# Ledger of designs, part 168: VHH binders against q9xw16

Target 1, 132 residues: q9xw16
Amino acid sequence: MSGWNAYIDTMTAAAPSIKRCAIVGAADGSVWARTEADNVFKASEEELKTFVALFNDVTQVPAKGADIEGVHYVVPRTEESLIFGKKENTGFFAVKTKSAVLIAVYEGPNEVAAQVRKAVESMQTYLNNAGY
Short names: E, the ipSAE of ESMFold2; O, the ipSAE of OpenDDE; V2, 0.75 times the mean of E and O plus 0.25 times the DockQ between their complexes.

## First folded at step 15 (VHH)

Design ma77 (framework vhh_7pa5_2)
Fold by ESMFold2-Fast, scan of step 15:
Structure ma77 (fold): chain B 132 residues (1-132), chain A 120 residues (1-120)
Amino acid sequence: as target 1 above (132 residues)
Amino acid sequence: QVQLVESGGGMVQPGGSLRLSCAASGFTFDDYAMSWVRRAPGKGPEWVSTISWSGSYTSYADSVKGRFTISRDNAKNTLYLQMNSLKPEDTALYYCARDIYESSYPLDYWGQGTQVTVSS
């Protein structure tokens, strides 16, 4: 796990407004790394399996929304490898790579969200280039 | 202060082309999606096209797919709309708008618009 935790550390250093995040397997939602202790990412294995399956057909997601850590988010739009959602002052960005899904949960307005999005997209690019 | 200033409109014959520009200032341009919206005389606003923060994702109204191309230059804080194969039905005032996808009212700032007239 410690190897993948270095990537979690990189994302949270780049975007301090990330409250919790995880790197999970794209095929099954298995956790490769996640924030721990006071910032523990609390999604169940069942929830993560359901969540990563959303990337199989992102066009259906805006109609249904998405659940992360037991919180239901409104998903206004999706792209082939990007799902993002909002619930009041809380939001998330999730991106798919070849082998992984990166999920980052944040709190704050659009100005905060932009920093989180950039951190997640930068890591997506890095992992895709590394063959993941 | 947020400002959006459109330019590049004009009069062209059917089949002609125009390139619209929108100069943005007063905010971090690459933090926002951007949209083009048009309003024909006597009609309500019609969404035309949207581009994501990085420019990696674009979407278009069915009426303009294959003819219009949206693009952006984040280094210059500028949004573009390349309009090819123009039709009389494309005649409208074209607005640049800042787009916050998380909002139920996603277009929060609009320019004054630039007029496009397509006539023989």
Scores: ipSAE 0.226, ipTM 0.560, lowest interface PAE 3.8, mean pLDDT 87

Design ma78 (framework vhh_7pa5_2)
Fold by ESMFold2-Fast, scan of step 15:
Structure ma78 (fold): chain B 132 residues (1-132), chain A 120 residues (1-120)
Amino acid sequence: as target 1 above (132 residues)
Amino acid sequence: QVQLVESGGGMVQPGGSLRLSCAASGFTFDDYAMSWVRRAPGKGPEWVSTISWSGSYTSYADSVKGRFTISRDNAKNTLYLQMNSLKPEDTALYYCARDIYEPSYPLDYWGQGTQVTVSS
């Protein structure tokens, strides 16, 4: 049991364009919380272990892209603690905290991306301030 | 009308400093990450730095890391770039940009920018 599911609910309430999301361990990609049931976040722990390792050198990611939920995304550019990807009308934001990586998959035109980024960053800040 | 107005550029000798400002209007400034992008004569745009909506997260191009500092004042709708240890290679027109995470570069930017010239 963890209270981490409450943070998933907070992010999805702040940005309704988020379709699926998860909070995973930064060191190993272990799932702390994720959306379930009809909007289940489907990434395997092996895929997530590979994904969180991308934060060891984000500068290499735009050349290769990133895989999440078995979908290959183009990564146009990265920031020090952020990877974002696009594939058609689908996108994701992934941000690293001290101990966690937050991943939010959204659908819609780019007009919704700023709201999703804001929601993910708000949670990133909260977790960093809480020591995670 | 959405508008971004850059200022603070000028001429400076190598090793000098400048502080750029970007005044934003026509949108909710603290809903967006903001970036600085530069373009040297005859070259394409080069991303310089990004700051998150809250100011808590910053990122820098390798070419400016350790020399430039991005910051923002959300109460004043203003973005800043403090440029230290300037080099001739930093000579460019500098634009601020509202970041909506478009797949294509450059970011959503306005105006003519502010010119920075570093020469001895």
Scores: ipSAE 0.176, ipTM 0.554, lowest interface PAE 4.3, mean pLDDT 85

Design ma79 (framework vhh_7pa5_2; at its last look DockQ between E and O 0.66; V2 from the best seeds 0.00; counts 0 for: pae E 10.9 > 2, grease 32.1 > 24.2, SAP .769 > .668)
Fold by ESMFold2-Fast, scan of step 15:
Structure ma79 (fold): chain B 132 residues (1-132), chain A 120 residues (1-120)
Amino acid sequence: as target 1 above (132 residues)
Amino acid sequence: QVQLVESGGGMVQPGGSLRLSCAASGFTFDDYAMSWVRRAPGKGPEWVSTISWSGSYTSYADSVKGRFTISRDNAKNTLYLQMNSLKPEDTALYYCARDIYEGLYPLDYWGQGTQVTVSS
């Protein structure tokens, strides 16, 4: 199987509030790895292609929001390589590396968002340092 | 108890510089992103800058980009904002805030604020 699934496992172990996540190609949204079975990440290839294109200009995203797994999220603000969104007690973090976009969908109170951000940033830094 | 205490504000002429500090206590500082938010007289709050838990990633409002630098020292539980090339429109109360990524502004624990006045 794909070695990239080990990175999915690492992120979900670091932040148990992550319900679903994926690693996709930054250029085209192609899925490199994602959570499966009871935690399957359900975004279509077309949705992911649209989503990764948001990183071409993150400053436009707060006005439009973002769609993941058919759910529309409010995006309150963005950072250069980070898009985060919120809908009730569900949220996401998406970060861009040199070659990939990491997407993590979580559920829980405000305190878990910080934990999820920490896990996603740790992986973003690791992959950037590894040349991905 | 969570406590955030800002310092370093003052009066400065246009083109001047100030360095703000925020001392944090009562929580694990390096588990959270931290932000600076300001409120000018008669206006609503404006997000200024955020730094990730590790200090590896920063972001800035367009109005301050290239002039302000956010940094943190996790060993000292302290957040900083270096403000260069100050303009009259930077006049505001500046707040340190714990950022839980739930909105445009941190909604969890704001400090008391430190006043920055830029005038000639």
Scores: ipSAE 0.421, ipTM 0.736, lowest interface PAE 2.7, mean pLDDT 88
Fold by OpenDDE, look of step 16:
Structure ma79 (fold): chain B 132 residues (1-132), chain A 120 residues (1-120)
Amino acid sequence: as target 1 above (132 residues)
Amino acid sequence: QVQLVESGGGMVQPGGSLRLSCAASGFTFDDYAMSWVRRAPGKGPEWVSTISWSGSYTSYADSVKGRFTISRDNAKNTLYLQMNSLKPEDTALYYCARDIYEGLYPLDYWGQGTQVTVSS
């Protein structure tokens, strides 16, 4: 879906610390759009299927952590439509919309993380309002 | 310099209500999600609630869900916590916090806290 690439570009522009980013189907983890070229989002279909399923019960995620692109992240806490994780100076934010999950993997300190969260939540709000 | 100043605490009877405020300064308030955390006597810090930068999303600990409401006024750089149906187990020092993405402890900016005591 070429149209979804524009949303990837919007998020990465809003938060330059995002290294890789993807928009996937909330139901099955199917990739709708992802960063390409030098910043290819590399999560497998099976991994994404497992990941999006975490939103079915976010309360259990902190105890288990979350894996993205073969990397295990510590999940300090979760929110109903937000899962975030940390590993050293890297992390991810994943937000759920009506039909999609937005995943952004970033590198940097907490200040950078805040920008990433703001970017993905802004997109989350936009897509939700658009019916996605 | 990041500053967070909590207020609104006090002593109330069970079933009572309080409204906490947190005045933020020294940073761009609407760039950050904000949270309330509390520390009860003899216990470690407990996450209470978080609100996204825009206020569009809120989350609550199960222990306070349905009783507490977090909100913010970005124009006033202020975070709020409306606490209803207070219980003795809500007794704690309440902090507003920024940058708690790594957990409750590391590299978080907290205020000095405001004491909430629920007792008959």
Scores: ipSAE 0.476, ipTM 0.794, lowest interface PAE 1.3, mean pLDDT 92
Fold by ESMFold2, look of step 16:
Structure ma79 (fold): chain B 132 residues (1-132), chain A 120 residues (1-120)
Amino acid sequence: as target 1 above (132 residues)
Amino acid sequence: QVQLVESGGGMVQPGGSLRLSCAASGFTFDDYAMSWVRRAPGKGPEWVSTISWSGSYTSYADSVKGRFTISRDNAKNTLYLQMNSLKPEDTALYYCARDIYEGLYPLDYWGQGTQVTVSS
């Protein structure tokens, strides 16, 4: 798990607008790593189980939105392995790898979202290539 | 200044193929996902396909899945759309767009488009 924290650091360094993020198991939402201390990623275990299950059929997510950290986001669109949520000046990107879901919560206008998506997709590619 | 310039359109018969290109300039191309959108006569814009910044992940509208392939060459700042098994319903102006996830396709970041006409 200590090695997993390096991936958290890599994502937050690549996109400073990321305020909190986590790597969780795709099957059960178990936390492999997350931002800690002053900017703890605070989603509950129950919330994370519900959240990762959204990837079982991403086409249904825009109709319902998504909840993470007790916050409801509208989901304007999804892709095969990506969910993008928005609420006011905040949002999240979540991507699924073979065995994990990466979640990054960011703050800022939509122009910063490109950096967040790039950081999350870069890590998605790396983990998929590593067998995760 | 963001510029997106589409090319490669033309007239083809049903079942034919075309390869569209989009030359990008004025921004860091490999920081963004890119999309193709199309506008059929008398209709609004319709999303066609999206590719991630690295090219590792792609997605397609159901109507083109299996027939169209999106790709990119980040060294050349160029986005591509390989269009196979073309049908008359694919007739449209095709635009490339920088993928800003707030909206489906921002007006400010698409070019004039390249016309694809599928007819016998």
Scores: ipSAE 0.000, ipTM 0.254, lowest interface PAE 10.9, mean pLDDT 84
ESMFold2 (binder alone), look of step 16: mean pLDDT 84; pTM 0.841

Design ma8 (framework vhh_7pa5_2)
Fold by ESMFold2-Fast, scan of step 15:
Structure ma8 (fold): chain B 132 residues (1-132), chain A 120 residues (1-120)
Amino acid sequence: as target 1 above (132 residues)
Amino acid sequence: QVQLVESGGGMVQPGGSLRLSCAASGFTFDEYAMSWVRRAPGKGPEWVSTISWSGSYTSYADSVKGRFTISRDNAKNTLYLQMNSLKPEDTALYYCARDIYEGSYPLDYWGQGTQVTVSS
């Protein structure tokens, strides 16, 4: 798990509109790395366990939405390895790899959301190719 | 300005195949995930398939999984949908869209659509 902060740094450099993000275990939601200090990702252990379990059946998510950092997001639809949501001026993208879930919370309009999605999907590809 | 132009629709018998194309211009195509969405007469839009910006990841609605294949050619700014084993319930207007949630009007980035009709 040591060194996972380098992947957080790479992703936030690629999409500066990411306000907070984390890489967590797909099986249990355990935090491998997260943004810290003024950008600390604040999700609780129980919230993350609940969140990663959504990837077991993404078809249920649009009806209920998703909670991240105590904020309830509307999820308009899901894809097999992607959950995304929006609430007013904030949003998130979460992608599943073989063993991890990467969560990025951002603020801004549609064009910055596009940059965030690209950064998250690029990291998903990288981690899958690395065996994670 | 952003333009998306769908083509390749037509009439086909059940079990037939069609290949849809979407020509994109006015934006950096390889920076966006792209989707196909369809609208049957009298119904709201139904998401069909999405492909990531690089083409590495694809996803499909359960109703089309195993029958449809989404692909893209970033060098040509073109999105494709290969539709096999077509059924009458696939009859709809098919639209391509830049795939990112903002919450209001993804239709503003959709083309005019291409009609697919599956009948005897």
Scores: ipSAE 0.005, ipTM 0.352, lowest interface PAE 10.6, mean pLDDT 84

Design ma80 (framework vhh_7pa5_2)
Fold by ESMFold2-Fast, scan of step 15:
Structure ma80 (fold): chain B 132 residues (1-132), chain A 120 residues (1-120)
Amino acid sequence: as target 1 above (132 residues)
Amino acid sequence: QVQLVESGGGMVQPGGSLRLSCAASGFTFDDYAMSWVRRAPGKGPEWVSTISWSGSYTSYADSVKGRFTISRDNAKNTLYLQMNSLKPEDTALYYCARDIYEGTYPLDYWGQGTQVTVSS
């Protein structure tokens, strides 16, 4: 987690509609950094291990959905390194880098989804360029 | 007013190529991921490809992967789809869509679509 909290702060500053987010290891779902206190990202170790494994074959995800923080999200579509989901007025974007998975949970109307994706993609690009 | 205007469709033989363009206006183009969606005669819409706001990330439906290339020019507010090795099953009306992350594919088609017909 040391030093990785700065990346969490950068993402939440870029898209204020992000309510909770985390950076986890792509291989095992181990938490490198996450939002804490009033915005604590509550996913269990087991749930994160299951979630990052979805990136091994994203084509299977829309049929099953995805679970984050004990909440089941409908996944309408996936992209090569991106899974996004919706449930009522909440949603998430998750992207894979070379060694990490970034997960951002947001609340609000669909208009804010573009801002959240932009923030997550910007961090994905930065981390890939940094060798992560 | 938000507008998406597709062009570049036409008739081509199997194995041929076409390049589609989509001119966007009325919104900040580089704030949005953009997608191509197609509708074959008598079928529902099928998502084809998406490109991220910056152009750094692209994704494709399995049916077109390796044959189609999506790209964008944010300075010109234009989205492109380069279509190579065209097959008869690629025959469809092709729509440019702003990706609003609702449903299986973007629901909002503000374009008229451009017809692609692949036949011998």
Scores: ipSAE 0.085, ipTM 0.516, lowest interface PAE 6.1, mean pLDDT 85

Design ma81 (framework vhh_7pa5_2)
Fold by ESMFold2-Fast, scan of step 15:
Structure ma81 (fold): chain B 132 residues (1-132), chain A 120 residues (1-120)
Amino acid sequence: as target 1 above (132 residues)
Amino acid sequence: QVQLVESGGGMVQPGGSLRLSCAASGFTFDDYAMSWVRRAPGKGPEWVSTISWSGSYTSYADSVKGRFTISRDNAKNTLYLQMNSLKPEDTALYYCARDIYEGPYPLDYWGQGTQVTVSS
């Protein structure tokens, strides 16, 4: 867990508007790392298993939305390896790599959303290049 | 203010090629994913392609996959669409748009558009 937390710290430093985030296994939703303490990412193992399975067919996701930390998000659209959602002033970006899914929950306006997308995509690219 | 200026359209015969450009100004270009959207005569808008902020990830509509290539030059604040093997059904006004991550496809700050006509 702790080794992978360095990547959590990197994403949060790149986009300070990230409130909570996690890196989980793409196959099973197992938590590799997540924000802790005052910003604990509070998703159950069952919820994460369900969430990562959404990447098996992202085209179905906009019709049903997605649940993260017990919160239901509207998913306006998806890309091949990207799911993003919105609920009022909060949102998330989730990206899939070869073996991981990165999830970042944020609060703020559209400028913040763009910054969060950049942070998770930068990490997605890094991990894919590293074989993860 | 935010401005997007498309260029590169024209008339071409079926099987031909065109390269569209979009010059962006008034915002930090490399903070946003960018898209091409087209509107054919008598039809609503159709999303064509999206490229991520870094250029590392691209997505295409099934109708253009394998024929069109989206790219960007962040140093020049410019978005491109290379269109190969053009078909009559590709005839449309092509718009550049930035992605604000809120709608079913990008609708934010569309430019004036550039006309592409594919006809023999």
Scores: ipSAE 0.289, ipTM 0.652, lowest interface PAE 3.2, mean pLDDT 88

Design ma82 (framework vhh_7pa5_2)
Fold by ESMFold2-Fast, scan of step 15:
Structure ma82 (fold): chain B 132 residues (1-132), chain A 120 residues (1-120)
Amino acid sequence: as target 1 above (132 residues)
Amino acid sequence: QVQLVESGGGMVQPGGSLRLSCAASGFTFDDYAMSWVRRAPGKGPEWVSTISWSGSYTSYADSVKGRFTISRDNAKNTLYLQMNSLKPEDTALYYCARDIYEGWYPLDYWGQGTQVTVSS
């Protein structure tokens, strides 16, 4: 959906350290928009269904970790409507809105992670206010 | 130098209230989520609450939900924890920390903390 691609562009402009990202349906993990071409977000349909289901009980996630794009991330803890993970110099932030889950994969140190968190949270707030 | 200075602790009776403050300096305060963590005598650290960089999202440990409120003033580089309906079980040294998303607890730049004692 080209309409949703504008939100992808907004997030990546706000945090250039985002390597790949996607907006998916909270109920089923269906892709609404994602980065493409050289920055294509590569998660399978089955992986995304599994991933969005983690938001049904975030307290279980740190014991299991999370898989995105075939990469297993350690999830040190979860927060209200937020799952984040780390693997070496890479990481992700995923946030749930009313109807969507935003997933951003980034590379870099903790300062970069803070920037990515801000971009993802800004979009989460925007979409919640827009009724998504 | 990143610096976090906690204050506002003290002794109160059960059912009382306290407001903790954390003055931050040496970094861009509104770039980071901030957390409160406590350590009771003889126990490990317990995460208490987190607030996002903007203040739009907050999260609380089950033990404090409905009684504690985390807030921030980005113009003053200050983090707050309003503690109501205090219980003896809330007795602990309270730390503020930058949330760097590493490990189970935000360990980045814990200060000396501020002591809260709930006792008659």
Scores: ipSAE 0.042, ipTM 0.502, lowest interface PAE 6.7, mean pLDDT 85

Design ma83 (framework vhh_7pa5_2)
Fold by ESMFold2-Fast, scan of step 15:
Structure ma83 (fold): chain B 132 residues (1-132), chain A 120 residues (1-120)
Amino acid sequence: as target 1 above (132 residues)
Amino acid sequence: QVQLVESGGGMVQPGGSLRLSCAASGFTFDDYAMSWVRRAPGKGPEWVSTISWSGSYTSYADSVKGRFTISRDNAKNTLYLQMNSLKPEDTALYYCARDIYEGDYPLDYWGQGTQVTVSS
């Protein structure tokens, strides 16, 4: 089984601080894989469609913030292929590849955030190299 | 204790080049994205550039894109900024910053900065 769930497993093993994550289509926000069961990634189809559209113009995002799993996050700044946000003790990192957007939600301090960004960026590199 | 020590600043004429260095200690350098931030006389801080933990991804402010290059050497715990085609408006105190992902300005800089002055 070489489905997209294997990549979810790889990310969560590399960064156990990831509470929930997903790999979605960059064009439409369709879910390719996500964490399930007790740590299910709960974003709706409409929310994900709205979220991936943010990558069409990341410069607009800090003024408005971003919504993931019904939670509104403050986005302090963006980078060309990266949106990240914070809300209290939670946060997320989202990165865009050629065909996908990776979203990882975490809880914890700055050390945890750094670890999550590292895991998400490693997967971003892997998927870009794989043609995705 | 986190320590960031910037160096390499100086005075150059417009069109010149400088290479800034930042020596990091007191934390696991390759676990963090690193940034350069500058503060011009009489102005607030301006983000200049960020490099990911691995060096695979870089980002630049529009004002420096195509002229500045950020890089890192994780084996030496050192961050660099190569500045080419310098302009008078690049005159500022330059700070190395650890990207800590908190608050309005999610950059943690502990150093005193290195002064870059571009004048004819």
Scores: ipSAE 0.013, ipTM 0.413, lowest interface PAE 8.0, mean pLDDT 84

Design ma84 (framework vhh_7pa5_2)
Fold by ESMFold2-Fast, scan of step 15:
Structure ma84 (fold): chain B 132 residues (1-132), chain A 120 residues (1-120)
Amino acid sequence: as target 1 above (132 residues)
Amino acid sequence: QVQLVESGGGMVQPGGSLRLSCAASGFTFDDYAMSWVRRAPGKGPEWVSTISWSGSYTSYADSVKGRFTISRDNAKNTLYLQMNSLKPEDTALYYCARDIYEGEYPLDYWGQGTQVTVSS
């Protein structure tokens, strides 16, 4: 077990509507921690490498969307270190820190998205302050 | 009931400044990102700027970058847009919107709008 799983637990406790999430390396998409068992985050290494590379130029992402766990998401817009997407009743928020990318997949209505974004950005701030 | 009430619009000369305010009620303001959207005469809505729930992240349309500044005061449930170096092309009805990051259009509730007119 890595210490990184404690951060996954903190995010899911803060926003219970997160169905699956992961912390991956910003350079290569390598998994540092992810939700397990019934909530296992199922993205492949190839998909994660492609996904983290989107942060090299987030302005290009809305034109092509983003793929997570084999699901293609519409990305309405991006912010400098934030990519978010929507597919029917499912969505995600992904934020980049100095050395990591946090990805949270959620299901639910509009109110849920706000809670998930808050949890992910709070963890982003914490990890940046910790040097990650 | 979610309510967003914009104010601060008016008529201004090119190169002038205006500060728009949006008073929010009916929801926990500091749990949501907020956006400004504008609609020019005869055109569809154009996204202008977004600020995150905490104020840590801001983003701007290329057309306003460097001239407009979005900010918020969570203690007062108020969103602001400081508009500098105004151009005739900025003439529009400006809407405050709750930004929920859901669906094709991530904006949920919009206010009634405040008119900004940039001319002589």
Scores: ipSAE 0.005, ipTM 0.297, lowest interface PAE 10.2, mean pLDDT 84

Design ma85 (framework vhh_7pa5_2)
Fold by ESMFold2-Fast, scan of step 15:
Structure ma85 (fold): chain B 132 residues (1-132), chain A 120 residues (1-120)
Amino acid sequence: as target 1 above (132 residues)
Amino acid sequence: QVQLVESGGGMVQPGGSLRLSCAASGFTFDDYAMSWVRRAPGKGPEWVSTISWSGSYTSYADSVKGRFTISRDNAKNTLYLQMNSLKPEDTALYYCARDIYEGSDAFDYWGQGTQVTVSS
């Protein structure tokens, strides 16, 4: 958990529009690291377990949407290792690596979405290359 | 000013191959996911494939999996779609689109399209 906080710091430095984020286990949704204090990522253990299971069949997600931090997001489309959602001025990007799922929640206009996605996918590539 | 220009369409026999290209300009190409979308005669738009900003992650519609390959060259600001084992059902106008992940309006810019016709 403690060592994984460095990756949270790297992502938030790369995309300051990220409001809250977490790195969780792909198998069970257990939290490895998350933003804390004023930016605490508030998803429950049960919610995260449900969320990471969505990566078992991402094609079903657009029909139902996804829940993060008690907020229901519309998921317009998915990619094989990426789920993203939108609700008004709030959105998220979640990507799966070999062992982890990275979740970043952002606020703002569409101009910030591309930078947030870039930061999340960059970290996904880094962790996959590191064997995670 | 954002511009997307498709090329490489044409007529092929069933089982043939084509490679489509999309030249992008007016924005930082490697900051965006890019997609191919097609429109068959008498039908609405169908999403075909997406590639991440880095090129590390790709996704495909079930109808084209195993036959089509999306790729990009960020140094040349170019998107590609390699289409193998073409079927008459692949006949459509193919569009390059910039992907911003905005609900039902996931694409903010589209190219003019390039026609692909698969016929014997």
Scores: ipSAE 0.000, ipTM 0.281, lowest interface PAE 11.4, mean pLDDT 84

Design ma86 (framework vhh_7pa5_2)
Fold by ESMFold2-Fast, scan of step 15:
Structure ma86 (fold): chain B 132 residues (1-132), chain A 120 residues (1-120)
Amino acid sequence: as target 1 above (132 residues)
Amino acid sequence: QVQLVESGGGMVQPGGSLRLSCAASGFTFDDYAMSWVRRAPGKGPEWVSTISWSGSYTSYADSVKGRFTISRDNAKNTLYLQMNSLKPEDTALYYCARDIYEGSGDLDYWGQGTQVTVSS
């Protein structure tokens, strides 16, 4: 069992619209924890390495978008340590902490996006305060 | 029910200033990016400015950049547009609008508009 799985469970409980999520290493995209079974987060090691490198300069991301689980998302803008994207009825929020990147993929109307953003930002704050 | 109510429009001389306000109700205001859009007589709608949910990101049309400032007060559920150095070309009905996805320009609710007339 991993202690990191408890944080995945906390995020998915806080925002039921989250379909899949993961906590990955900020330096290399290595998976620390992810949703499993019916909600398994399916991103490849190479895709995650590419994704976390986007946080080296978030201002470049809106021009090219972002890929998660083989799905290309439009990124309309970025904010400090935050990348978010949209593709029809799906979207994601990803936030960077000192050592980790949290990624949450959700489904539903645009109105649920704020709940998902709050869940990942709350966890970002918690992990930063814990030294991660 | 979502409501957006603009105010602050009026008559002003070229070079003058106006501050528009938009009072929002019926939704959690700080969860949404907000935009200002205008429609001049005989023309289609022109996007003017957008502000993110937090207020940390703003963007402006080239025609107003350096003259207009968008801001918000999330505690008061109010959006503002400070308009300086007004020109006759700024004469239009000004609408506030809710941006349904984080500043994507995908607008779902609009106010009734407030008229700005810049007299020569």
Scores: ipSAE 0.094, ipTM 0.463, lowest interface PAE 5.7, mean pLDDT 86

